# VH-VL binders against q67xv2r213to389: the designs that were tried, part 3

Target 1, 177 residues: q67xv2r213to389
Amino acid sequence: NMEQLAKTLTSLYNIYDANRKPDYIYENEAEFRSLYVLLHLNPSSGVMGEPLSLWFRKLTFALVKSKEICFVRNLLRLYRMGNYKNFLSRTASEATYLQYCISEHHIREMRLVAVQYINNVCYKLQPYPLLRLSQNLKMKELDVESLCHECGLETCTDPDGFTVLPVKQSTFRSPED

## First folded at step 25 (VH-VL)

Design a1
Fold by ESMFold2, fold request of step 26:
Structure a1 (fold): chain C 177 residues (1-177), chain A 119 residues (1-119), chain B 107 residues (1-107)
Amino acid sequence: as target 1 above (177 residues)
Amino acid sequence: QVQLVESGGGLVQPGGSLRLSCAASGFTFSRYAMNWVRQAPGKGLEWVSSISWSGGETYYADSVKGRFTISRDNSKNTLYLQMNSLRAEDTAVYYCARVSWDSYGFDYWGQGTLVTVSS
Amino acid sequence: DIELTQPPSVSVAPGQTARISCSGDNIGKSYVHWYQQKPGQAPVLVIYEDSDRPSGIPERFSGSNSGNTATLTISGTQAEDEADYYCQAWDSSDALVFGGGTKLTVL
């Protein structure tokens, strides 16, 4: 339950702040604080709590400079830009196990953004190779094909036997779930 | 390795017809969309026509629509441009260009074939 | 529909950075490709999908595309970079559009 997690994290942060030692970051504190940002990447997600603009202002300077906070601030920027390629790449290479687990919903959302974007803007006369989607989405090719089908898109096979996505299909829909 | 070779250019009178061909080698022709792009002497690039990888879908610039027909024969690895009702403004070097498999830019171009429309 | 405009010429000194713009309404919503054409030669793809470089193209070539402007950037410009440069995109009907071209002069 992401709402309950957000409330629990806020309580943890209050405990950190009430026990603040000068120039000190508690073990794993930066990571746990980063999880709040990941839970609130989409302001319309219904995960309640303090808006991120106010939340960032309350961080100590040491925390703002931490690797974990810098990482999620960059992910927030990429998310708001719709830059799925770098969002997925940075998450795959830099997220801790906890950061990744919290991000799974947003990882799926970015993959859906990618499929929608490719279907809308890529070249109609030459289908998009699933191998390239697999690389950009950090997914196995079969899982990419399943994702395309979940989005109401059909795939086909090129003359060399590679799976490809014909683009500009009018059947695109965001999946239920 | 990858080669695109245009042929069929030459001198024609206004109102005449000409068929260009583009022979492809060194790659699986039938997986690539193909385009004709022309360039009048001293001028910039102008898109002429596109054809899908299978040949089932075609597009034309307004300046040539109804006069030019793009086609392909995937069994012969050849792209064609049938040009009818030629006008002086059709004078240009005509390039065939391949849409890249992995980037969608035009990654390979032929050497071009000159079409001159004059009396 | 998208109309692509480029400056007719850009001049830079050797070693300086050249920036060639390509302007179009909401061009940042489309992929932009860039081609280099030297005298007597066919065009060569130098940037694809806004910012990616094909293999064999020197790393001094880079690109960006945001809002209404795509930009080809050549850092450390060399005499061999003197050429005509064209941007290219697809419009909303999948028709192909080229910019008018920019002559880069390396003084």
Scores: ipSAE 0.293, ipTM 0.678, lowest interface PAE 3.5, mean pLDDT 88
Fold by OpenDDE, fold request of step 26:
Structure a1 (fold): chain C 177 residues (1-177), chain A 119 residues (1-119), chain B 107 residues (1-107)
Amino acid sequence: as target 1 above (177 residues)
Amino acid sequence: QVQLVESGGGLVQPGGSLRLSCAASGFTFSRYAMNWVRQAPGKGLEWVSSISWSGGETYYADSVKGRFTISRDNSKNTLYLQMNSLRAEDTAVYYCARVSWDSYGFDYWGQGTLVTVSS
Amino acid sequence: DIELTQPPSVSVAPGQTARISCSGDNIGKSYVHWYQQKPGQAPVLVIYEDSDRPSGIPERFSGSNSGNTATLTISGTQAEDEADYYCQAWDSSDALVFGGGTKLTVL
């Protein structure tokens, strides 16, 4: 589970720190450290740890400037701002396999936020093609349909045979509420 | 092929009424949401009202709420804007615009019809 | 309610990159569209959903949206790109909002 992973990562970081060399980054160290950030994106997750602001201050300059740390730092910012569009886009295109696995629950959160805004704010005038929605959510069309249904939204087939999301539906409800 | 043609504009006194029409052609009108956007002389674009594809949902800018009514007749491929209690600040070129099926931006616009409210 | 703020004017030399900003609280949560309007003409959609380009729009047009600012970028600006540009977005109060517009001058 996530708590066990957090403890394991902490132990790993202690090993790195105990063997720290100036201006040296061990193989895979940056990626492993990036996982710590992803585990703590949501302060309400229950995962033990110090504030990320303090955590970042303890990193060496080389680690801070690594592409892995820069990437998750950007994701953290996007997550905090609720920028679901860029969060979903960047995780889909730039995350490593491990980063993506750790981020799955955050990705789901952002997809739920996206569906909410799409239904309530953005696409309220005419049906929206589910295929286009799948592109925005970075997931398969069938999975998008399931997600919409999970959120209390209905889908239908347009005259051309394409699955669409009808206009603003009052039945929307986040499954995490 | 897609065409939007506004009509009904003209000179009207404050407190008067006008009804604008937008004739659509070249596409299946009943599948697309429609909008009214206005532009005062030398000023920027201002959203006025939107109506869903079926006409079941309507939205209005606060500046026109209670005075303007958007409607549509899909059998006639026509969009309407009933304008009551007109004010000087309502003076503008009024555009009708279609919502793109895929992009959801306004992909086609008419050339506009001028409404002048003056005593 | 969301208010979209644009600079009133931007000037660039031919071949340079023009950037037009559209600022608004939490604008990153909304999809932003951009329109080009030349004198005496109706607006033309040049960017939709933050960064996508309609067919027929040159590749030099691009868009981004992050945080509180959406940006329209025109790389290799040409004389024909001189026009007024407007950003547009829906807010959570069921209002469609246009920015104040930006006059792009190609020197």
Scores: ipSAE 0.598, ipTM 0.858, lowest interface PAE 0.9, mean pLDDT 93
Fold by ESMFold2, fold request of step 26:
Formats: structure tokens, sequence, C-alpha cells
Structure a1 (fold): chain C 177 residues (1-177), chain A 119 residues (1-119), chain B 107 residues (1-107)
């Protein structure tokens, strides 16, 4: 579980710190340290630990400049802003396998945030195209349609045969997953 | 080639009526919500009215509600604005604008038709 | 319900970065679109959904939207960018709202 993973990572970090060589990053060290940020992306998740602001300040300069740490710092900002488009895009293109696996819950969360946002704020006089959602959410169109249906939303077909989402549906609900 | 062409503007007395038309070509008109936006001389853009892609739902700015009626004929690819009880403050260039299918910005605008309301 | 406020004018030298603000209560919870209008012409969409560029719009145009402020940014401003700029958003009642417009002068 996520608490056990966090404890294991903390033990690993203690080993790295006990064996610190100046200006050196151990093999995969930046990636494993980046996982701490991803585990604590949502402060309301109940995963205990040091606040990220203090955690970042304790990193060596070499680690702060690593691509793995820069990436998760950017993801943290995007998550906090609710910028689902860039969060999903950068995760799809830049996450390592481990980073992606740790992020799966947050990826689904951002996709649900996107569906709710589109239903609440988009223009009700013209349905929203599922093709656009598919591109922004990094999902196949059929999977996007299934996600909309899970959220209690119905889809329809426009005059050119494209699947579209009528917005401002009052039937929206968060899935119990 | 996507085109929107407004017509029906002109000089009219206060209290008079005009009907504006917007002829659409080069795209599937019935897929798109349409809007009228006006601009008084030397002033900014002001939203006037919206109509859904099917024509079943309409909205109006408070400044024109009860006096203006938006409509569309999807078989003729034409958007209309019936303007009644015209006032001096209705003097403006009137644009028709298309809501983009995949971005919801107004991606195509006509060149506008001038309506002048004066005694 | 939302009122969009823009500065009436912004002046920049060629090659400098121009920033045009659009302020509204909780505007960051809505999509914002930006239009360029040159004298005697209809408006042209330059940014949609806060930050996306339509095909044919130069990369020097960018946008952001958070909190109570959306911003259109033009990096490396050119003389041809001299125009009026309008922001547009959806209000809480699903009506459309335009900002008052900003005259960009390139000197």
Amino acid sequence: as target 1 above (177 residues)
Amino acid sequence: QVQLVESGGGLVQPGGSLRLSCAASGFTFSRYAMNWVRQAPGKGLEWVSSISWSGGETYYADSVKGRFTISRDNSKNTLYLQMNSLRAEDTAVYYCARVSWDSYGFDYWGQGTLVTVSS
Amino acid sequence: DIELTQPPSVSVAPGQTARISCSGDNIGKSYVHWYQQKPGQAPVLVIYEDSDRPSGIPERFSGSNSGNTATLTISGTQAEDEADYYCQAWDSSDALVFGGGTKLTVL
C-alpha cells in the first residue's frame, strides 16, 4: 500500500544520505526520490510525511536540477492548478514506468476533474466533441464515452456523425471507484 | 471556404424595425451554435444574442430582451435577427459569429452590417 | 454576471513583450478566449480555451488564466500586432461576456 511504499522509500533515502558523495547521484536515485513527490501530490490523501516545501529544500543541488525532480515539481504545480490538459500530457510523454504507476490514481482523478469541468463550464448550446476530450485526456474515444457514462452523463451524435457530449447535464455524479 | 455574410442593415427611425440576415456557406451550418455581436462606433464588442445549433434554445442580452428575436433556418443556412422598437443606442455594426466546433471560441465572423438609428 | 475589465491601452516597443490583462471575479474557473481586431476589420480569434492557438496564429501569442486574471502575452511584439484586443468568457448564467478592449500600440 502507499504508506508501506512511503516507509520503504524513506529507508532508501536514509541509505543514500548516509553514503553521500559530493556532486554524485546514485543510479536511479533521482527517480526514486521523485516518487516521494508523487505519493504526496494530494495533501488530503492521508499519506503522512514531511511537507514538500521542506522536503525539496533538503535535496542536493544536483538532485534539484535532475530531470526527474524537475518533472515532478512541474506536475505538482499543474495538479494544484487543476490544469488537467498539461498534467495528463506531460505524464504521458515524460513519466518513467514507476512514476506512471504511482500516478495512476491521480491520472484518473484528473480525468474525472476534466469531465466535471467540461460539463459545468462549457457552452450548452453546442455539445462538446468527444474527439477533443479524447485528445486532452489521453484516452481512446470509446474509453472517454465509457467514463462519461460512469459519471452519469449521456452522449449523442452530431449531424456529421461525430460523438458529442451535451453539457450542463444535471445527472453528473462522481463514480465510486 | 467558410463564409458568413451579413445583410439587412441601414438607416431607420427610432421605434422602427429591421431584419438582419447572415448567409453561411462552406460548412455544415446545422452543427454550430451562432451568435450576434455588435459594436457601436468607436466602442467595444457587445454580445447581443445566441441560438443553439438546432434553433431550440435562445438567449439575449438584457439590453435587447423583448425587442430582438434571433432565429435560424438550417435548410437555407441562414441566421436572422429581427430587431423591433429600435433605439439610438442600437446603432452599431452587427456581426454574426460561429462558435467553433472543437474550441468554443468564435472562429469565423462576418464583415458586419451597419445599423444606424437616428431621427 | 461576470464583468471583464481590461486596461484601455498598452504600449510596447517592437521586440518587447506585451501583456494584456482581463480581470473578472473567479475568471480562472472559466475558459477565456482572445480576439484581435484591426481597424475596419472583423475580430480574429488568436487564443482559445485560455492558452491554445488556432492554426495560423504565430507562436509569439500565448495566454494564461488563473484566479481573477487572464493574460494575453505577445512575445517579440511586431508592428503588425498593433490592434484592439478583446477577452471573452462565459458567465455563470451561460451568457457571453466581452471585456472592454485594449488598444495595443507598437512604438
Scores: ipSAE 0.244, ipTM 0.665, lowest interface PAE 3.7, mean pLDDT 88
Fold by ESMFold2, look of step 25:
Structure a1 (fold): chain C 177 residues (1-177), chain A 119 residues (1-119), chain B 107 residues (1-107)
Amino acid sequence: as target 1 above (177 residues)
Amino acid sequence: QVQLVESGGGLVQPGGSLRLSCAASGFTFSRYAMNWVRQAPGKGLEWVSSISWSGGETYYADSVKGRFTISRDNSKNTLYLQMNSLRAEDTAVYYCARVSWDSYGFDYWGQGTLVTVSS
Amino acid sequence: DIELTQPPSVSVAPGQTARISCSGDNIGKSYVHWYQQKPGQAPVLVIYEDSDRPSGIPERFSGSNSGNTATLTISGTQAEDEADYYCQAWDSSDALVFGGGTKLTVL
């Protein structure tokens, strides 16, 4: 349960802060603190805690400059922008196991953002190849096709036998609303 | 290897007509949308017309609507541009360009054919 | 309809970073592609989908797109990079639009 995880992490942070050595980062501290940001990427997620803007202000300078905190701050920015390609790419290449596990819901959200974006903005005269979408979304092609169908979109086959997504379909619907 | 070769350019008087061709080879022509892009001497690139992979949909820049007709023959691997009622402003090098299968940039361009509209 | 505005020229010393902007209303909601054109030659795709580089294009070419501005960045600019550069996007009616072009001079 994500709410319980957030409460447990807050307790851990209190222990770190009670034992604060100046300019010192405890083993794995930056990673565990980074998880708070990932739990709160969507303020409407129902996970309780203080707002991220206040939370970032409380970090020590050493933690602010850590690779783990810099990574999740960049992911937060990408999430807010809807930049699904860089969000998914950075998560796949840089996330630790724990960071990835906590991000799974947001990874799905970014994949849905991608399908909606591709349907809305890509070139009408040439269908979008599922192979390209598979690469960009870090999903197997079969799973991408299933996601498109879940969103109310149909796929077809090009003259070479590749599966493609015709864009600008009026049947798009988000499966989560 | 992918190749696009334009032909049919030349000197024509205002009000005249020309038909441009673009011969495609080295790829499955019928899976790609195709475009004509022109460049007047000393000027930038200007989109002229697009045609869908099947030929079922076409689009035109406002400056050429009603005067130019894009078409394709997928059995001959050839893209066409019929240019009627030519004006001095149509003087340009005309490129055919392939829309990339997986990125939608124009990944291959021909070397262009010059159309000169002058008395 | 959307218009893409580029500066007419940019000058950069060799080894420095060149940045070429492409401004358009809500351009960050569309994919932007970039083309390099040397005198007497056809354009060459150097960046597609805002930030991706085709095979064979040097790693010093990069791109970004957000808000109303897309940017082509060439780090460590070399003499061979001297060319005209064009951005390209789709407008809301699925018509194509090119920016006016930017002459990059390496001096």
Scores: ipSAE 0.276, ipTM 0.669, lowest interface PAE 3.4, mean pLDDT 88

Design a1
Fold by OpenDDE, look of step 25:
Structure a1 (fold): chain C 177 residues (1-177), chain A 119 residues (1-119), chain B 107 residues (1-107)
Amino acid sequence: as target 1 above (177 residues)
Amino acid sequence: QVQLVESGGGLVQPGGSLRLSCAASGFTFSRYAMNWVRQAPGKGLEWVSSISWSGGETYYADSVKGRFTISRDNSKNTLYLQMNSLRAEDTAVYYCARVSWDSYGFDYWGQGTLVTVSS
Amino acid sequence: DIELTQPPSVSVAPGQTARISCSGDNIGKSYVHWYQQKPGQAPVLVIYEDSDRPSGIPERFSGSNSGNTATLTISGTQAEDEADYYCQAWDSSDALVFGGGTKLTVL
C-alpha cells in the first residue's frame, strides 16, 4: 500500500529531523528521502501533503546535493516533461532496487506514453521489431508484446520469425482508461 | 548490395506533369517503406512523400498534397512519384530513400534525379 | 507542420567538439535522426533514434534529444567532417520534417 508506505516514510523522516545534527546525513537518509519524491511524482496521486517544491526547500543543502536526491529530481523533471525515453533509460540504469520498485507504476506509465507516441507519431510506415521496442522501453521482448496487447495493439510475426508491431493502429487505448 | 536508382527527371513547363521512378535492388523491397526527398539547388532537404511497405499508407508534405502521388510496385521493386501541376518551386533533385528496418532513419539513398520546372 | 530549427552554420577548429542543435516543440518526445551531406552527394545517416550510430559511422559522432532540443555532437572534429547536417523527425500531424540544415566548417 503506497499510502501506508508514505506514512511510514513520513514517520521515518520525523525521526531523522528530530535527531538532526548540523551538516550530518544519516546512513541511507538520502535514499529514503528520495523515495518520498518518487511516491509523489504524480501530483494527482492524492498522497501529497505538500508540493514537492516546498518539500525540497526544507531539505538540508547536503541532502539536496546528494546523488540520490539529484537523481530523483532529475526523474521528476523528466516525468513532468513527459520525457519517457530518458525517464526509462535513467530508471533502468541508475535507480536502486528500492527506488525502482517504488517507481514501477511510473515506469509503466511512461512505457504507455512511449507506446502511444511510437504507435501514433514515431513509427507509422513499416512494422517495428519488438526487439528494438524492448530496448527503448527497457523491458523484455515478451513483456513488450504483452504491453502492446494491453494497449489494444496487435503484434505479428514477420517471415523471418521476428515479432513486430504493425504500422500505426487506431485501436490504441491506455489500459488506465 | 542495396541500390536505389532514380530516373524520370528532366525539364518541364509549369503546369506540366512528370513521373519519377526509383529502382530498388539488393534487398526485399516489399518489406521496406520508401520515401521521396527533394533538394532545391543550394537549399536544404525537404521531405516530399512516404509510402508504407505494403503501400497501404501514404503521407505527403503540404506543399505537394493534391498534386503528387506516391506509389509502388513491389513486384517490380520500383517506387514512383507522379507529379502533376508542377511549379517552379518544385525544381529540385529528387531522392528516393529507404526506411531502415530497425531504426526508421533513411539508411540508403539514391543518387537523385533532377527535375527542372521552367517556362 | 512543426518546424525544426538549426543554426545555419557552425565552425570548429580541428580536434575541437562541434555541437549542432535542432530545436522543435516537444521534439524530445520524438525520435530524431541526423544526416550528413557533402557537396554533390546524397545524404548519409549518421545518427538514428536520437543517439544510436549506424555501422561504419565513427564513434566521435553522438546524439542526444531532450525537451525541445536535439543535439548532434562531433568530438575531435576532423576535416572530413565538414558538411551539411540535417535533423529529421516525425510530427504528430503525420508530416516528416527536416531541419533547415547546418553547414559545419572545419577551420
Scores: ipSAE 0.571, ipTM 0.848, lowest interface PAE 0.9, mean pLDDT 92
Fold by OpenDDE, fold request of step 26:
Structure a1 (fold): chain C 177 residues (1-177), chain A 119 residues (1-119), chain B 107 residues (1-107)
Amino acid sequence: as target 1 above (177 residues)
Amino acid sequence: QVQLVESGGGLVQPGGSLRLSCAASGFTFSRYAMNWVRQAPGKGLEWVSSISWSGGETYYADSVKGRFTISRDNSKNTLYLQMNSLRAEDTAVYYCARVSWDSYGFDYWGQGTLVTVSS
Amino acid sequence: DIELTQPPSVSVAPGQTARISCSGDNIGKSYVHWYQQKPGQAPVLVIYEDSDRPSGIPERFSGSNSGNTATLTISGTQAEDEADYYCQAWDSSDALVFGGGTKLTVL
């Protein structure tokens, strides 16, 4: 589970620190450390640990400047800001396999936020093609349809035979509520 | 070819009423949401009102809420803006604009019709 | 209603890069559209959904939306790009909002 993973990562970090060379980053160390950030992206995730602000202060300059740590710091910022657009875009394009796997829950959260925002704020004047929505959510169209349905939203077929999301629906609910 | 043509603008006294029309052609009008955007002389763009494709949803800027009514007749491919209780600050060129089907930006605009509210 | 703030004017030399900002609280949560308007003409959509270009819009036009600021970028600015530019977004209060507009001058 995620808690066990966090403990394992902590042990791994201790090994790195015990053998620390100045201005040196071990192979895969930055990626592994980035996973800690992702595990603690949501304080309510149930994964225990020190505040990320304090955690980051303990990193060496070289690690802080690594692409992996920069990446997850950016994701953390996006997540906290509720910037689902860039969060979904960056995770889809830049995350390593492990980073993506650890982020799957957060990606789902952001997709739910996206669907809510799109339904309530952005796309309320005319039906919105699910194909376009799939591009924005970085999902397959069929998966988008399923997600919409999970959120209590209906879909329909337009005159051209494409699946669309009808205008602002009052039936939206987060499946995680 | 998509075309939007506004009409109905003119000179009106404060407190008066005016009805603008926007004639649409070159596309399936009933499929697209429509908007009114105005621009006072020498000023920027100001959103006035939007109406959903079916007419079931309408939205208004606070500055015109309660005074303006957006409507549409899909059988006539026409968008309307009923303007009541007109004020001097309502003086502007009024544009009708179509919402893009896939982007929700306003992809087509009319050339506008001038409304002047003056005593 | 939310406010979208644009600089009143931006000046660039031909061939240089012009950047027009559009700032607003939580603008990163909304898709931003950009319009170009030349004197006596109706606005023209030049960027939609933050960064996508409509057909017919030159590739030198690009857009981004990060944090509380959306940016329209015109690389290799040309004389014909001189115009007013407006950002646009929906807010959570069911209001569509335009920025105040930016006059781009090509020196």
Scores: ipSAE 0.595, ipTM 0.856, lowest interface PAE 0.9, mean pLDDT 93

